# Miniprotein binders against Catabolic L-serine/threonine dehydratase (CHA1), part 43

Target 1, 359 residues: Catabolic L-serine/threonine dehydratase (CHA1), of Saccharomyces cerevisiae (p25379)
Amino acid sequence: SIVYNKTPLLRQFFPGKASAQFFLKYECLQPSGSFKSRGIGNLIMKSAIRIQKDGKRSPQVFASSGGNAGFAAATACQRLSLPCTVVVPTATKKRMVDKIRNTGAQVIVSGAYWKEADTFLKTNVMNKIDSQVIEPIYVHPFDNPDIWEGHSSMIDEIVQDLKSQHISVNKVKGIVCSVGGGGLYNGIIQGLERYGLADRIPIVGVETNGCHVFNTSLKIGQPVQFKKITSIATSLGTAVISNQTFEYARKYNTRSVVIEDKDVIETCLKYTHQFNMVIEPACGAALHLGYNTKILENALGSKLAADDIVIIIACGGSSNTIKDLEEALDSMRKKDTPVIEVADNFIFPEKNIVNLKSA
Short names: E, the ipSAE of ESMFold2; O, the ipSAE of OpenDDE; V2, 0.75 times the mean of E and O plus 0.25 times the DockQ between their complexes.

## First folded at step 21 (miniprotein)

Design L1 (from H4 with L70M; at its last look DockQ between E and O 0.91; V2 from the best seeds 0.84)
Fold by OpenDDE base, look of step 21:
Parts: C-alpha cells; structure tokens; sequence
Structure L1 (fold): chain B 359 residues (1-359), chain A 87 residues (1-87)
C-alpha cells in the first residue's frame, strides 16, 4: 500500500521454556511507527477519493490527537501531499508536537485533554474553514469503519505469511492485541471474518489497569465509559470503546486481560533491553502475554502445546522514550498508587437510540 | 484558463492512461508493488502541480490515479482471498 507498509510476521523467542510458538506482527515498522498508519491512512485515502467525485472542493485533514493517531494522520498527509491540521492537548510532550510538526502538518496546542482538543478542533478550526472551497476530512483516533477496514489489512498479510511459510492456520490458537478504543481489535475481527477465521481464532484483548474499559464492559455486559483514566498507558486511555467492539467481543467470545501498569512498564523495559526496540505501554501490554504464558493460557481457557501458534500484535507507538519508561517505573515504586475503586469510576453511555426511522 | 495549464492537464490525462496500462501489465505479472509505485509517482507529480497552481483539475486527475491505486490494492486482496479458499 501507499499509506502503510507490509509488516513482517516473525517468530519471537521469549525467555524461558517456550510453551508455544509466538509470532509477532511488527506494526512499529509502519510509517507512523504504529498500526494506525493502516486505518487512518485508509480513511484519508478513501475520503480523498470521495471528494474527487464531487470535484468542487479541496481536501483538508483534521485530527485532535497528540498521540499515535495525530501522528498517523500527519504522516499519511505527508505521503499523500495533503494539508493536515492537528490539534494537540497542552499535556502533549514537546517531542510528539515536534514529530507531528516535522511532517509539515499545522499543529495547534489547545485543551487539557483529548476531548477538549477535539472540541477546539471542531468549533474553532473546522468551523472557520471556507466550506465552499475546502472539504474537511475529520480523523477520529479509532471509531470509524474505514479505520477498521484499514487495520484489517493486517490479517490479509498474516494469512499470506502463514501460507508462504507453510504454516497451518489450525495451529494458530489465538491472537493477542491491545485494546484502547477498539479500532485495532475491530480491524482484526473484520480481517478474520473475511477468511472465515473469526470463530476459530480467539482474540485476547489486553488493557492496563485504570483504563480497562473493554474488560469492565464485558464483565458488566454493557458498554461503559470511564470517568477518569489512571493508567500510564495513555494511548490505551480512551474513556470509551466503540459500540462495534462490544458487539464483536460478545459475538466471538473475545477474551479480556488486564495487566498492572507496573508489570507493563517492566515488560516494556525488558523487551527494549532485549531487542533494542523501545515500545509503548500499549504494545507492552500485548507483549506481556508472551513473557507470561500462564496469563495467556488462563485467558484462552486451555494450555498451549509446543507446536501451537500465538500471534501477538506488536502495535507499535512512538510516544515514549526509554527514559520515560524508566521514570515511570521509578515513580510507581515510590507511590502506592491508590487503587481507585472500580465501582464509581464508570458511567453507562446513553444509548444513542438510533431512531430507526421506519422507511 | 491559461492555455499552458490546459496543455499540462491534457498531458497528464494521457500519462494517466499510459501509466495505468503499464501498472496493469506489472500487476498481471505479479509485480504489485512496482505497479503501485509508478502510479504513486504519477500521483505525486500531479499533486505538485495542484500545490503550485491551486487548480482543482490537477487534484481531480491525481485522485483518479489514487482511485486506480486503490483498485489494484483491492484486486491484490481478492487474489489472496481466492488463494486462501483454494487450500
């Protein structure tokens, strides 16, 4: 593809006795350094083509994330020679601001958190464009069908790589991915559905404690929204999952694992030192199951055989340095992080009663 | 419209068809990445003229190339699916 790279599916050997064959899908090798290049790139490209059909307006891309989504939008626009504006929260690290700006994107700093930045983008940036000349392409970080479709290309590559390596898909006993808003997960499900594998290959969705919206939603049996996110995995720190994520998880009996921030950071550092690749906590959460096969087996409900295959999506990300991870770990060792009692930290999103207008 | 701009538009329309034909030939030989690359290079060239002129006709032609890229990417996916079903 022109907006994303084909990434390798490589066997990974974790320390200790191998309970299974682990394969990693290296989405850190995407143009933006994360899987978001697939979905956000697809959204932008499809939107550009739609605008072409009208032929009256020029596209401009708008995003509100100071993380992997904003950087993916800016990177895709750089590749496609499209104008891009990214509104980033004030808390966005200078390194990330500079990284987004270095793509040629306009960067505006506004709002304390993503929702405020997104509000500013819509009300103060997008509403001020000449809509007769410019057609805006709004980039949501995860909740768009074109994003999920773009992410699903990962499964096309996995299937092709398994075939080329003469690996039977029947040996694949699970796919492990991190869950934030659910965009990656939705893409994986849609990809598996294309191959008739969604019922055959269980997904283990991994979150960090303090942003485990998916896990909580599954336990309660309804989508929930967190009032406060407390996890260091800020890239997983969505207050909500997509509705599609909950529906897929229920349909395909997707498993959910929650890992402590400390354990994830320790895994990030361990992996970084072993493989010389700095990983974000979101990616570390998925990789944690490669280091801790008992957690994986418990999630799957079965022991893995030595010839069983588990695919871990190394989703990538570029928000953290090794120093950021070290400082995070040191901070956790010093602070008894108060366990926010889970019971009061969520709300039920109002069911948008899609008025099925009876046609 | 500037006659020089119109001439450039007409030249790009011809090049789109020539490069598309070559891209299809490459794709049929299994050289999908090369097929996508030559189309994308043409896209970028047209987009540069859009940036320089602001003329939406260049943007339209560029996005027609982009649509052709997406078509080849879809056909490549379909081939992977067909090969998967034959197993």
Amino acid sequence: as target 1 above (359 residues)
Amino acid sequence: SDPEVQKRIDEFRKRVEEVWKKAQELFDKGNTEEALEILFDLYLEIMKFWEETGDLRFLRIAFEVLERIMKLEEEAREKVLEEWEKR
Scores: ipSAE 0.836, ipTM 0.943, lowest interface PAE 0.6, mean pLDDT 91
Fold by ESMFold2, look of step 21:
Structure L1 (fold): chain B 359 residues (1-359), chain A 87 residues (1-87)
Amino acid sequence: as target 1 above (359 residues)
Amino acid sequence: SDPEVQKRIDEFRKRVEEVWKKAQELFDKGNTEEALEILFDLYLEIMKFWEETGDLRFLRIAFEVLERIMKLEEEAREKVLEEWEKR
């Protein structure tokens, strides 16, 4: 696609005795540094084409994320030569604000939290556009079918790469992906459904403690909403998952793993040391299962043979630096180990459906 | 509209069909990346005229090119599925 890359599927050798073959899908090579390029790029392109049908207004793109979703929107718009405005919360690091601005997007800093930034975008930015000349395209971070459709393209690529590498799909015993709001997961399921593989290849969804909404929802048997998000994995830090994510997980008996922030940060730093790639905690959570195959086997409910293949989605992300990770790890080892019992941190939100094709 | 702008519009519409034909030929030969690139180059060129003139007819033509890009991208993915189903 013109807004996202085909990314490689490559064998990854983790230290230790070979007990399974791990392949990584390198979404860190996307134009925005994460899989977000796929879905957000697809949403923007499809919305622009819809606007062409009327031919009377020009599109402008609006996003409210100071992280990977906002950067992906800005990156796609830079490539497509479309105007883009991103409203980011006040806590957004200067480095990320600068990265978004460097694409040519307008960045407005407002709101203490994502919800306040999103409200400001809708009430103070989008409501003030001249709707007679501008058609807005609103980019949700994860809960939109066009976003899921775009993410599903990675499965087309995986199928193609397995064939070109002469790998039987029957050898693939699992796909590991991190779960935030569920957009990546939804895309993977939709891609697998297209090939009749969703019933054959189990998915292991990985979260960090403190934002493990997916795990808690599955254990309780109902969608939940967290009252507080306490994980350092800000890319996974949403209080809810998509309703579609919960339904898919029940339908396909998706497995769930929760990793501690400390362990994830150590994995990120270890991976950088061993393989010269910087990753963020969301990606490190998934890679942790490559370093710790017993956790993976427990989640799958079976032992992996030496010739079994597990695919890990290296989701990417550019929200932090090595220095950020090292400082966070030092802080955790010295004093900060916040503990909140899961039973005290959630409620049962009403189900919602978000079907946005344009802003 | 200005007669010179209308002339440029007509030239772009003709060029879209010429580039589309070449892109389809490249795509049929398996050169998908090059097919998409020549379409995208044309898209960006037309968008530049839209930005410089403010004439929505350029924007409309550019988005017609974008739609053709997405059509080829969809066809490329459909080929992967078709080969899979033949297994």
Scores: ipSAE 0.812, ipTM 0.935, lowest interface PAE 0.9, mean pLDDT 89
ESMFold2 (binder alone), look of step 21: mean pLDDT 82; pTM 0.777

Design L2 (from H4 with L70F; at its last read DockQ between E and O 0.94; V2 from the best seeds 0.87)
Fold by OpenDDE base, last read:
Structure L2 (fold): chain B 359 residues (1-359), chain A 87 residues (1-87)
Amino acid sequence: as target 1 above (359 residues)
Amino acid sequence: SDPEVQKRIDEFRKRVEEVWKKAQELFDKGNTEEALEILFDLYLEIMKFWEETGDLRFLRIAFEVLERIFKLEEEAREKVLEEWEKR
């Protein structure tokens, strides 16, 4: 693809006695350093093709994430020679701001968190464009069908790689991925549906405690929104999941695991030291199950055999350094982070299907 | 319109069809990445003229190339699916 890379599916040997064969899908090798290159690249490309049909306006891409989504949008626009504007929250690390800016994207710093940055993008940036000259392409970080379609290409590659390696898909007992807004998960499900595998291969969605919106939604029996995110996994830091994520999880009996921030950071550092690849907390959450097969087996409801295969999506990310992870771990050791009771920390999202058709 | 700009547009329209034919031949031989590369190089070349001129006709032609790239990418994915279904 022109907007994403085919990534390797490689066996990984976690320390200790192997209870299963782990394969990693290395989405860190994407142009933006994460799986977001697939979905966001697809959204931008498809949107550009749609604009061609009108042929009266110039495309401009708009994103509101200072994380992997904003960097994926900027990277895709750099590759496609499209103008890009990214509104980043004030909390966005200078390193990420610089990475986004270095793509040639316009970077605006506004809002304390993603929702405020997104509001600023819509109300102060996109609403001020000449709509007769510019056709805006809004890039949501996860909640768009074109994003899910783009992420689903990961399954095409996995199926092809398993076939080429003469691996029976019947040996695949699960796919592990991190869940933020659910875009990656939705793409995996949609890809598995194309191959008639969605009923055969369970997904284990992994979140960190304090942003476990998916887990909470499954327990309550409907999608919820967190009032506050307390997790350090800021790359997972959407207070909401897509409705599609909830529907797929119910349909395919998807498993949900919540890991503590500390355990995820320790896993990130451990993996970084063992394999010389810096792992973000979102990716570390999925990789944690490779180190902790008992958690995986409990989630699956069955023991794994030594010849069983589990695929872990190493979703990548660009926001953290080793130093950031070490400082995070040290901070967690010093602060008893008050556990906000989940019961007080959620609301039901208003069914404001923002009809993105009206922009 | 500048006659030179119009000439360039006509040249690109011709090149789109020529490169598309080559891309299809490469794709049919299983050389998908090379097929995508030659189309993408043409896309980038056209996009430079859009950036320089602001003429939306270049942008339209570039996005026609982009649509052809997208179609080949989707066809490559469908081939993987078809091979799976035959298994």
Scores: ipSAE 0.844, ipTM 0.945, lowest interface PAE 0.6, mean pLDDT 91
Fold by ESMFold2, fold request of step 22:
Structure L2 (fold): chain B 359 residues (1-359), chain A 87 residues (1-87)
Amino acid sequence: as target 1 above (359 residues)
Amino acid sequence: SDPEVQKRIDEFRKRVEEVWKKAQELFDKGNTEEALEILFDLYLEIMKFWEETGDLRFLRIAFEVLERIFKLEEEAREKVLEEWEKR
């Protein structure tokens, strides 16, 4: 694709006694440094094509993420020569603001957290465009079918690469991915459905404690919304998952694993030490299962044979440095984060309350 | 301005068809990346004229090229699925 790369599927040897064969999908090699290039690039391309057919207006792209989604939107727009405006929360690191600006996108800093930045984008930025000459393209960070479609392309690549490596897909016993809002997960499921594999290859969805909305929703039996996000994994720090993510997880009996922030940061630093690659905590959460195969086996409900294959989606991300990870770990060792009881930290989303009353 | 702009638009429309034919030949030979590259180079050239003139006719032609790029990308992925289905 012109807006995303085909990425390698490469064997990964984790230190210690081998219990299965691990392959990583290296989404850090995307133009924006994460899988977000796939879905957000696809959304922008399809939207531009639609605008050409129906309008006498030119497109402008709008995003409200100070993380990988906003950077992917800006990167795709730089590639396609389209105007892009990104509204980012006030806590967004200067390094990330600068990266987005360096693409040529306009960056506006507003809002204490994502929802406030998104509201400002819609009411104070998009509402002020001249709608007679401009057609806006809104980029949600995860909850859009065109985004999921773009992410699903990684499964076409995986199937192709397994064939070229002479590996039977029947040996693939699991796919591990981190879950934030669920866009990556939705894309993986849609790709697997295309090949008739979604009911044959289990998915293990990984989260960090403090933003484990997916896990809590599955345990409760309905989608929840967290009141407070306490995990350092900012790329997973979404108070809700998409409704589609919950429905897919129930349909395919997707497994859920929650890892502590400290363990994830230690894994990120271990991976950097061993392989000279810097990763985000969201990626480190998935890789943690490669280092700790007992957790993976428990989630899958079976032992892995030496010739079984597990694919880990190394989702990428470019929001932190080694120094950021080291400082985070040091801060966590000096200060324990108070435990927030899950029962006290969620509500039911407004749409779910309406659904309950309708039933 | 309008006569020279119209001449440039007519030239781009002819080039779109010529480049499309070459891209399809490359694609049919398995050279998908090169096929996409020549189309994308044309897309960017047309977008530059859109930026310079503000004339939506250039934007329309550029997005027609973008649509052809997207269709080849879809076809490349469909080939992977077709080979899978043959098993």
Scores: ipSAE 0.868, ipTM 0.954, lowest interface PAE 0.7, mean pLDDT 90
ESMFold2, look of step 21: ipSAE 0.864; ipTM 0.951
ESMFold2 (binder alone), look of step 21: mean pLDDT 84; pTM 0.807
OpenDDE base, look of step 21: ipSAE 0.832; ipTM 0.942
ESMFold2, fold request of step 22: ipSAE 0.842, 0.861; ipTM 0.946, 0.952
ESMFold2 (binder alone), fold request of step 22: mean pLDDT 84, 85, 84; pTM 0.802, 0.810, 0.809
OpenDDE base, fold request of step 22: ipSAE 0.835, 0.833, 0.842; ipTM 0.942, 0.942, 0.945
ESMFold2, last read: ipSAE 0.847, 0.845, 0.845; ipTM 0.948, 0.945, 0.947
ESMFold2 (binder alone), last read: mean pLDDT 85, 85, 85; pTM 0.812, 0.813, 0.813
OpenDDE base, last read: ipSAE 0.829, 0.827; ipTM 0.941, 0.939

Design L3 (from H4 with R60K; at its last fold request DockQ between E and O 0.84; V2 from the best seeds 0.84)
Fold by ESMFold2, look of step 21:
Structure L3 (fold): chain B 359 residues (1-359), chain A 87 residues (1-87)
Amino acid sequence: as target 1 above (359 residues)
Amino acid sequence: SDPEVQKRIDEFRKRVEEVWKKAQELFDKGNTEEALEILFDLYLEIMKFWEETGDLRFLKIAFEVLERILKLEEEAREKVLEEWEKR
């Protein structure tokens, strides 16, 4: 694609004990450093084409994420030569603000957290454009069908690469991906459906403790919204998942794993030491299952044979440095964050309460 | 209404058809990346005229090229599915 890369699918040997055969899908090699390039790039391209059929207005792109979604929007717009405005919360790291600005996007710092930044974007920026000459393209970070479609392209690439490497799909016993709002997961499911594989290859969705909305929603049996997000995995730090994510997970009996922040950061640092790549905690959470196959087997409900294949989506992310990870780990070892009980930390989203099913 | 602007629009319309034919030939030979590259180079050239003139007719042509890029990308993915279904 013009706005995203085909990324490699490569065998990964995790040091230590023998395990199943792991293959990584290297989404860290996307133009924005994460899989977000696929879906957000696709949304922007398709929106621009729809505007062309109007012929009367020019597009401008608007995003409210100070993380990988906002950077992916800015990166895609830089490539397509489209105007882009990103409103980021005040807590957004200067390094990330600078990266977004360096694409040529306008960056506005406003709001204490995402919802306030998003409200500012809609009320103070988008509502003030001249709608006679400008058509806005709003980039949601995950909850849009064009985003999911774009992410699904990685499954076409995986199928092609398995064939070219002479690997039978029947040996693939799982796909591991991290879950934030569910856009990546939705894309994987849609890609697998295209090939008739969605009910054949189980997905293990990974989250970190403190932002494990997916896990909690599955346990409760209906979508939930967290009151507080306490995980260091800011790329996974949405208080809700998309409704489609919940429905897919129930339909395909998707497995859920929750990893502690300390363990994920240690895995990130180990991976960097062993393979010379810097990754975010969201990506490290998925890679953790390659280092800890017992957790993976428990989630899948079966032992893995040495010739079984598991694909891990290395989702990427570009918002942290090695120093950031080391400092976070040191801080956690020297301080204890007060525990917040899960039972006290969620509500039911007003429009996302779908049913109160009987047994 | 400016004759110079209309001349540039007519030139781009002709070039779009010429580049599209070449892109389709490259695509049919399996050279998908080059096919997309020549279309994208044309897209960016037309976008520059849009930015310089503010004339929406250039933007419309550029996005027609973008639509053709997306079509080839979708066809490439459909070929992967077709190969899969032959098993």
Scores: ipSAE 0.850, ipTM 0.949, lowest interface PAE 0.7, mean pLDDT 89
Fold by OpenDDE base, look of step 21:
Structure L3 (fold): chain B 359 residues (1-359), chain A 87 residues (1-87)
Amino acid sequence: as target 1 above (359 residues)
Amino acid sequence: SDPEVQKRIDEFRKRVEEVWKKAQELFDKGNTEEALEILFDLYLEIMKFWEETGDLRFLKIAFEVLERILKLEEEAREKVLEEWEKR
């Protein structure tokens, strides 16, 4: 593809006794450094083509994330020679602001958190464009079907790589991925459905404690929204999952694991030192199951054989340095950060009653 | 419209068909990445003229090339699926 790279599927050897064969899908090798290049790139391309049909307006891309989504939008626009504006929260690290700006994107700093930045984008930026001259392409970080379709290309590559390596798909006993808003997960499910594998290969969705919206939604039996996010995994720090994520998780009996921030940061540092690749906590959460196979086996409900294969999506990300991870770990050692008891920390999203108007 | 701009538009329309034909030939030989690359190079060239002129006719032609790129990417995915079903 022109907006994303084919990434390698490589066997990894975790320290200790191997309980299974682990393969990593290296989405850190994407143009934006994360899987978001697939989905957001696809959304932008498809949107641009839709705009072509009228031929009366110029496209402009708009995003509201100071993380991997904003950087993926900006990177895709750089590749496609499209104008891009990214509104980033005030809490966005200077390094990330500079990284987005260095793509040629316009960067506006506004709002304390993503929702405020997104509100500012819509009300103060997009509403001020000349809609007769400019057609806006809004980039949501995860909740768009074109994003999920773009992420599903990961499964096309996995299937092809398994075949080329003469690996039977029947040996694949699970796929591990991190869950934030559910965009990656939805793409994986859609890709597996395309190959008739969604019922055959269970997914283990991994979150961090304090961002575990998916886990909580599954336990309660309905989608929830967190009032406050407390995890260091800010890239997983969506207050909500997509409705599609909940529906897929119920349909395919997707497993959910929640890992403590400390354990994730320790895994990030361990992996970084072992493989010389700096990983975000979101990516570290998925990789944690490679280091801790008992957690994985418990989630799967079965022991893994030595010839069983587990695929871990190394989703990538650009938000953290080694120093950021070290400082985070040191902070956690000093602070008994009270885990906010989850019971009062969620709300139920209003069911958008899609009035199926009977046509 | 500037006659020079119109001439350039007409030249790009011809090149789109020529490059598309070559891209299909490459794709049929299994050279998908090369097929995508030559189309994308043409896209970028057309987009440069859009940036310089602001003429939406260049943008339209560029997005027609982009649509052809997506078509080949979809066909490549379909081939992978067909090969998977034959196993």
Scores: ipSAE 0.850, ipTM 0.948, lowest interface PAE 0.6, mean pLDDT 91
ESMFold2 (binder alone), look of step 21: mean pLDDT 84; pTM 0.803
ESMFold2, fold request of step 22: ipSAE 0.844, 0.836, 0.843; ipTM 0.948, 0.944, 0.947
ESMFold2 (binder alone), fold request of step 22: mean pLDDT 84, 85, 85; pTM 0.801, 0.813, 0.811
OpenDDE base, fold request of step 22: ipSAE 0.846, 0.844, 0.843; ipTM 0.946, 0.946, 0.946

Design L4 (from H4 with E64M; at its last look DockQ between E and O 0.88; V2 from the best seeds 0.84)
Fold by OpenDDE base, look of step 21:
Structure L4 (fold): chain B 359 residues (1-359), chain A 87 residues (1-87)
Amino acid sequence: as target 1 above (359 residues)
Amino acid sequence: SDPEVQKRIDEFRKRVEEVWKKAQELFDKGNTEEALEILFDLYLEIMKFWEETGDLRFLRIAFMVLERILKLEEEAREKVLEEWEKR
């Protein structure tokens, strides 16, 4: 693809006794350093093509994330020679601001958190464009069907790589991925559905404690929104999951695991030192199950055989340095961070009754 | 419209057809990445003229190339699916 790279599916040997064959899908090798190059790149490309049909307006891309989504939008626009504006929260690290700006994107710093930045983008940036000359492409970080379709290409590559390596798909006993807003997960499900594998290969969705919206939604039996996110995995720190994520999780009996921030950071550092690749907490959450196969087996409800295959999506990310991870771990050792009791920390999002207008 | 700009637009329209034909030939031979590359190079070349002139006609031609890129990517995915079903 022109907006994303085919990434390798490689066998990974975790320390200790091998309980299964782990394969990693290395989405850190994407142009933006994360899987978001697939989905966000697809959204931008498809949107640009749609705009062409009208032929009267110039596309401009708008994003409101100071993380992997904003950087993926900016990177895709750099590749496609499209104008891009990214509104980033004031809390966005200078390194990330500079990284987004270095793509040629316009960067505006506004809002304390993503929702405020997104509000500013919509009300103060997008509403001020000449709509007769410019057609805006809004890039949501995860909740768009074109994003999910773009992420589903990961499964096309996995199927092809398994076939080329003469590996039977029947040996694949699970796919492990991190869950934030659910965009990656939705893409994986859609890809598996394309091959008739969604009922055969269970997904284990991994979150960190303090942003475990998916886990909580599954336990309660309805989508929830967290009032406050306390996890260090800020890239997983979406207040909500997509409605599609909840529906797929119920349909395919997707498993959910929540890992402590400390354990995730320890895994990130361990992996970083072992493989010389800096891992974000979101990616570390998925990789944690490779280091801790008992957690994986408990989530799957069965023991793994030595010839069983588990695929872990190394989703990538660019938000953290080694120093950031070390400082995070040191801070956690010093602070008994009170686990905010889950019971009072969520709200039920109003079901946008999409009035299916009967055609 | 500047006659020179119109001439360039007409040249790009011809090149789109020529490069598309070559991309299809490469794709049929299994050289998908090369097919995508020659289309993308043409896209970028047209986009430079859009950036320089602001003429939306260049942008439209560039996005016609982009649509053809997407088509080949979809066809490549369909081939993977067909091969999977034959297993």
Scores: ipSAE 0.845, ipTM 0.947, lowest interface PAE 0.6, mean pLDDT 91
Fold by ESMFold2, look of step 21:
Structure L4 (fold): chain B 359 residues (1-359), chain A 87 residues (1-87)
Amino acid sequence: as target 1 above (359 residues)
Amino acid sequence: SDPEVQKRIDEFRKRVEEVWKKAQELFDKGNTEEALEILFDLYLEIMKFWEETGDLRFLRIAFMVLERILKLEEEAREKVLEEWEKR
């Protein structure tokens, strides 16, 4: 695609005695440094084409994420020569603001957190465009079918790469991905459905404690909304998952793992020292299962044979440096944080249109 | 409304068909990357005229090229599925 790269699927050897063969899908090699290029790029291309069919207005792209979604929108627009405006929360690191600006996108800093930035975008930026000349393309960070479709392209690539490496897909016993709002997960499911594999290959969804909305929703049997997000994995830090994510997880053999922030940060730093690559906590959460195969086996409910294959989606991300991770780890070692019970930290969000198949 | 602009529009429409034919030939020979690149180069060239003139006819033609790029990308993925189904 012109807005995302085909990325390699490569064998990863983790130190110690491996119980299975691990392959990484290197989404860090995307133009925006993360898988977000796939879905957000697809959304932008398809939206632009639909808008221009009437021939009366030109598209402009609007995003409200100071993280990988906003950067992916800006990167796609740079490539397509489309105007892009990104409103980011005040806590957004200067490095990330600069990276978004360097694409040529307009960046506005406003709002203490995502919802306030998103409100400012809609009421103070998008509401003020000349709607007779401009048609806005709003980029949601994860909850849009065009985004999921774009992410699903990684499954076409995985199938092709397994074939070219002479690997039977029957050996693939799991796919590990981190879950924030669920866009990546939805894309993986849709890709697997295209090949008749969604009932055959279980997914292990990984979160960090403090933003484990997916895990809590599955345990309770209903989608939940967290009142407070306390994990340092900002790429996973949404208060809700998409309704489609919950429905897919109920339908298919989806497992859930929750890892502590400290353990994820240590894994990120360990991976950097061993393989010389800097990764975000969201990516480190998935990689943690490669370092800790007993956690993976418990989630799958079975032991893995030596020739079984597990694919880990190395989702990427460009939000942090090694220094950021080291400082976060040092801070956690010096601080005693009160425990918040899960039962006190969520509500049930306002009802959305549900999948009628599950009546 | 300028006759010279209309001539330029007609020339781009002709070039879109010429480049599309070449891109299809490259794609059929397995050179998907080059096929997409020649289409994308044309897309960017037309977008430059849109940006310089503000004439929506250039934007419409550029997005017709973008639509062809998307269709070619979809065809490439369909080939992977077809190969899978032959097993």
Scores: ipSAE 0.817, ipTM 0.933, lowest interface PAE 0.8, mean pLDDT 89
ESMFold2 (binder alone), look of step 21: mean pLDDT 82; pTM 0.769

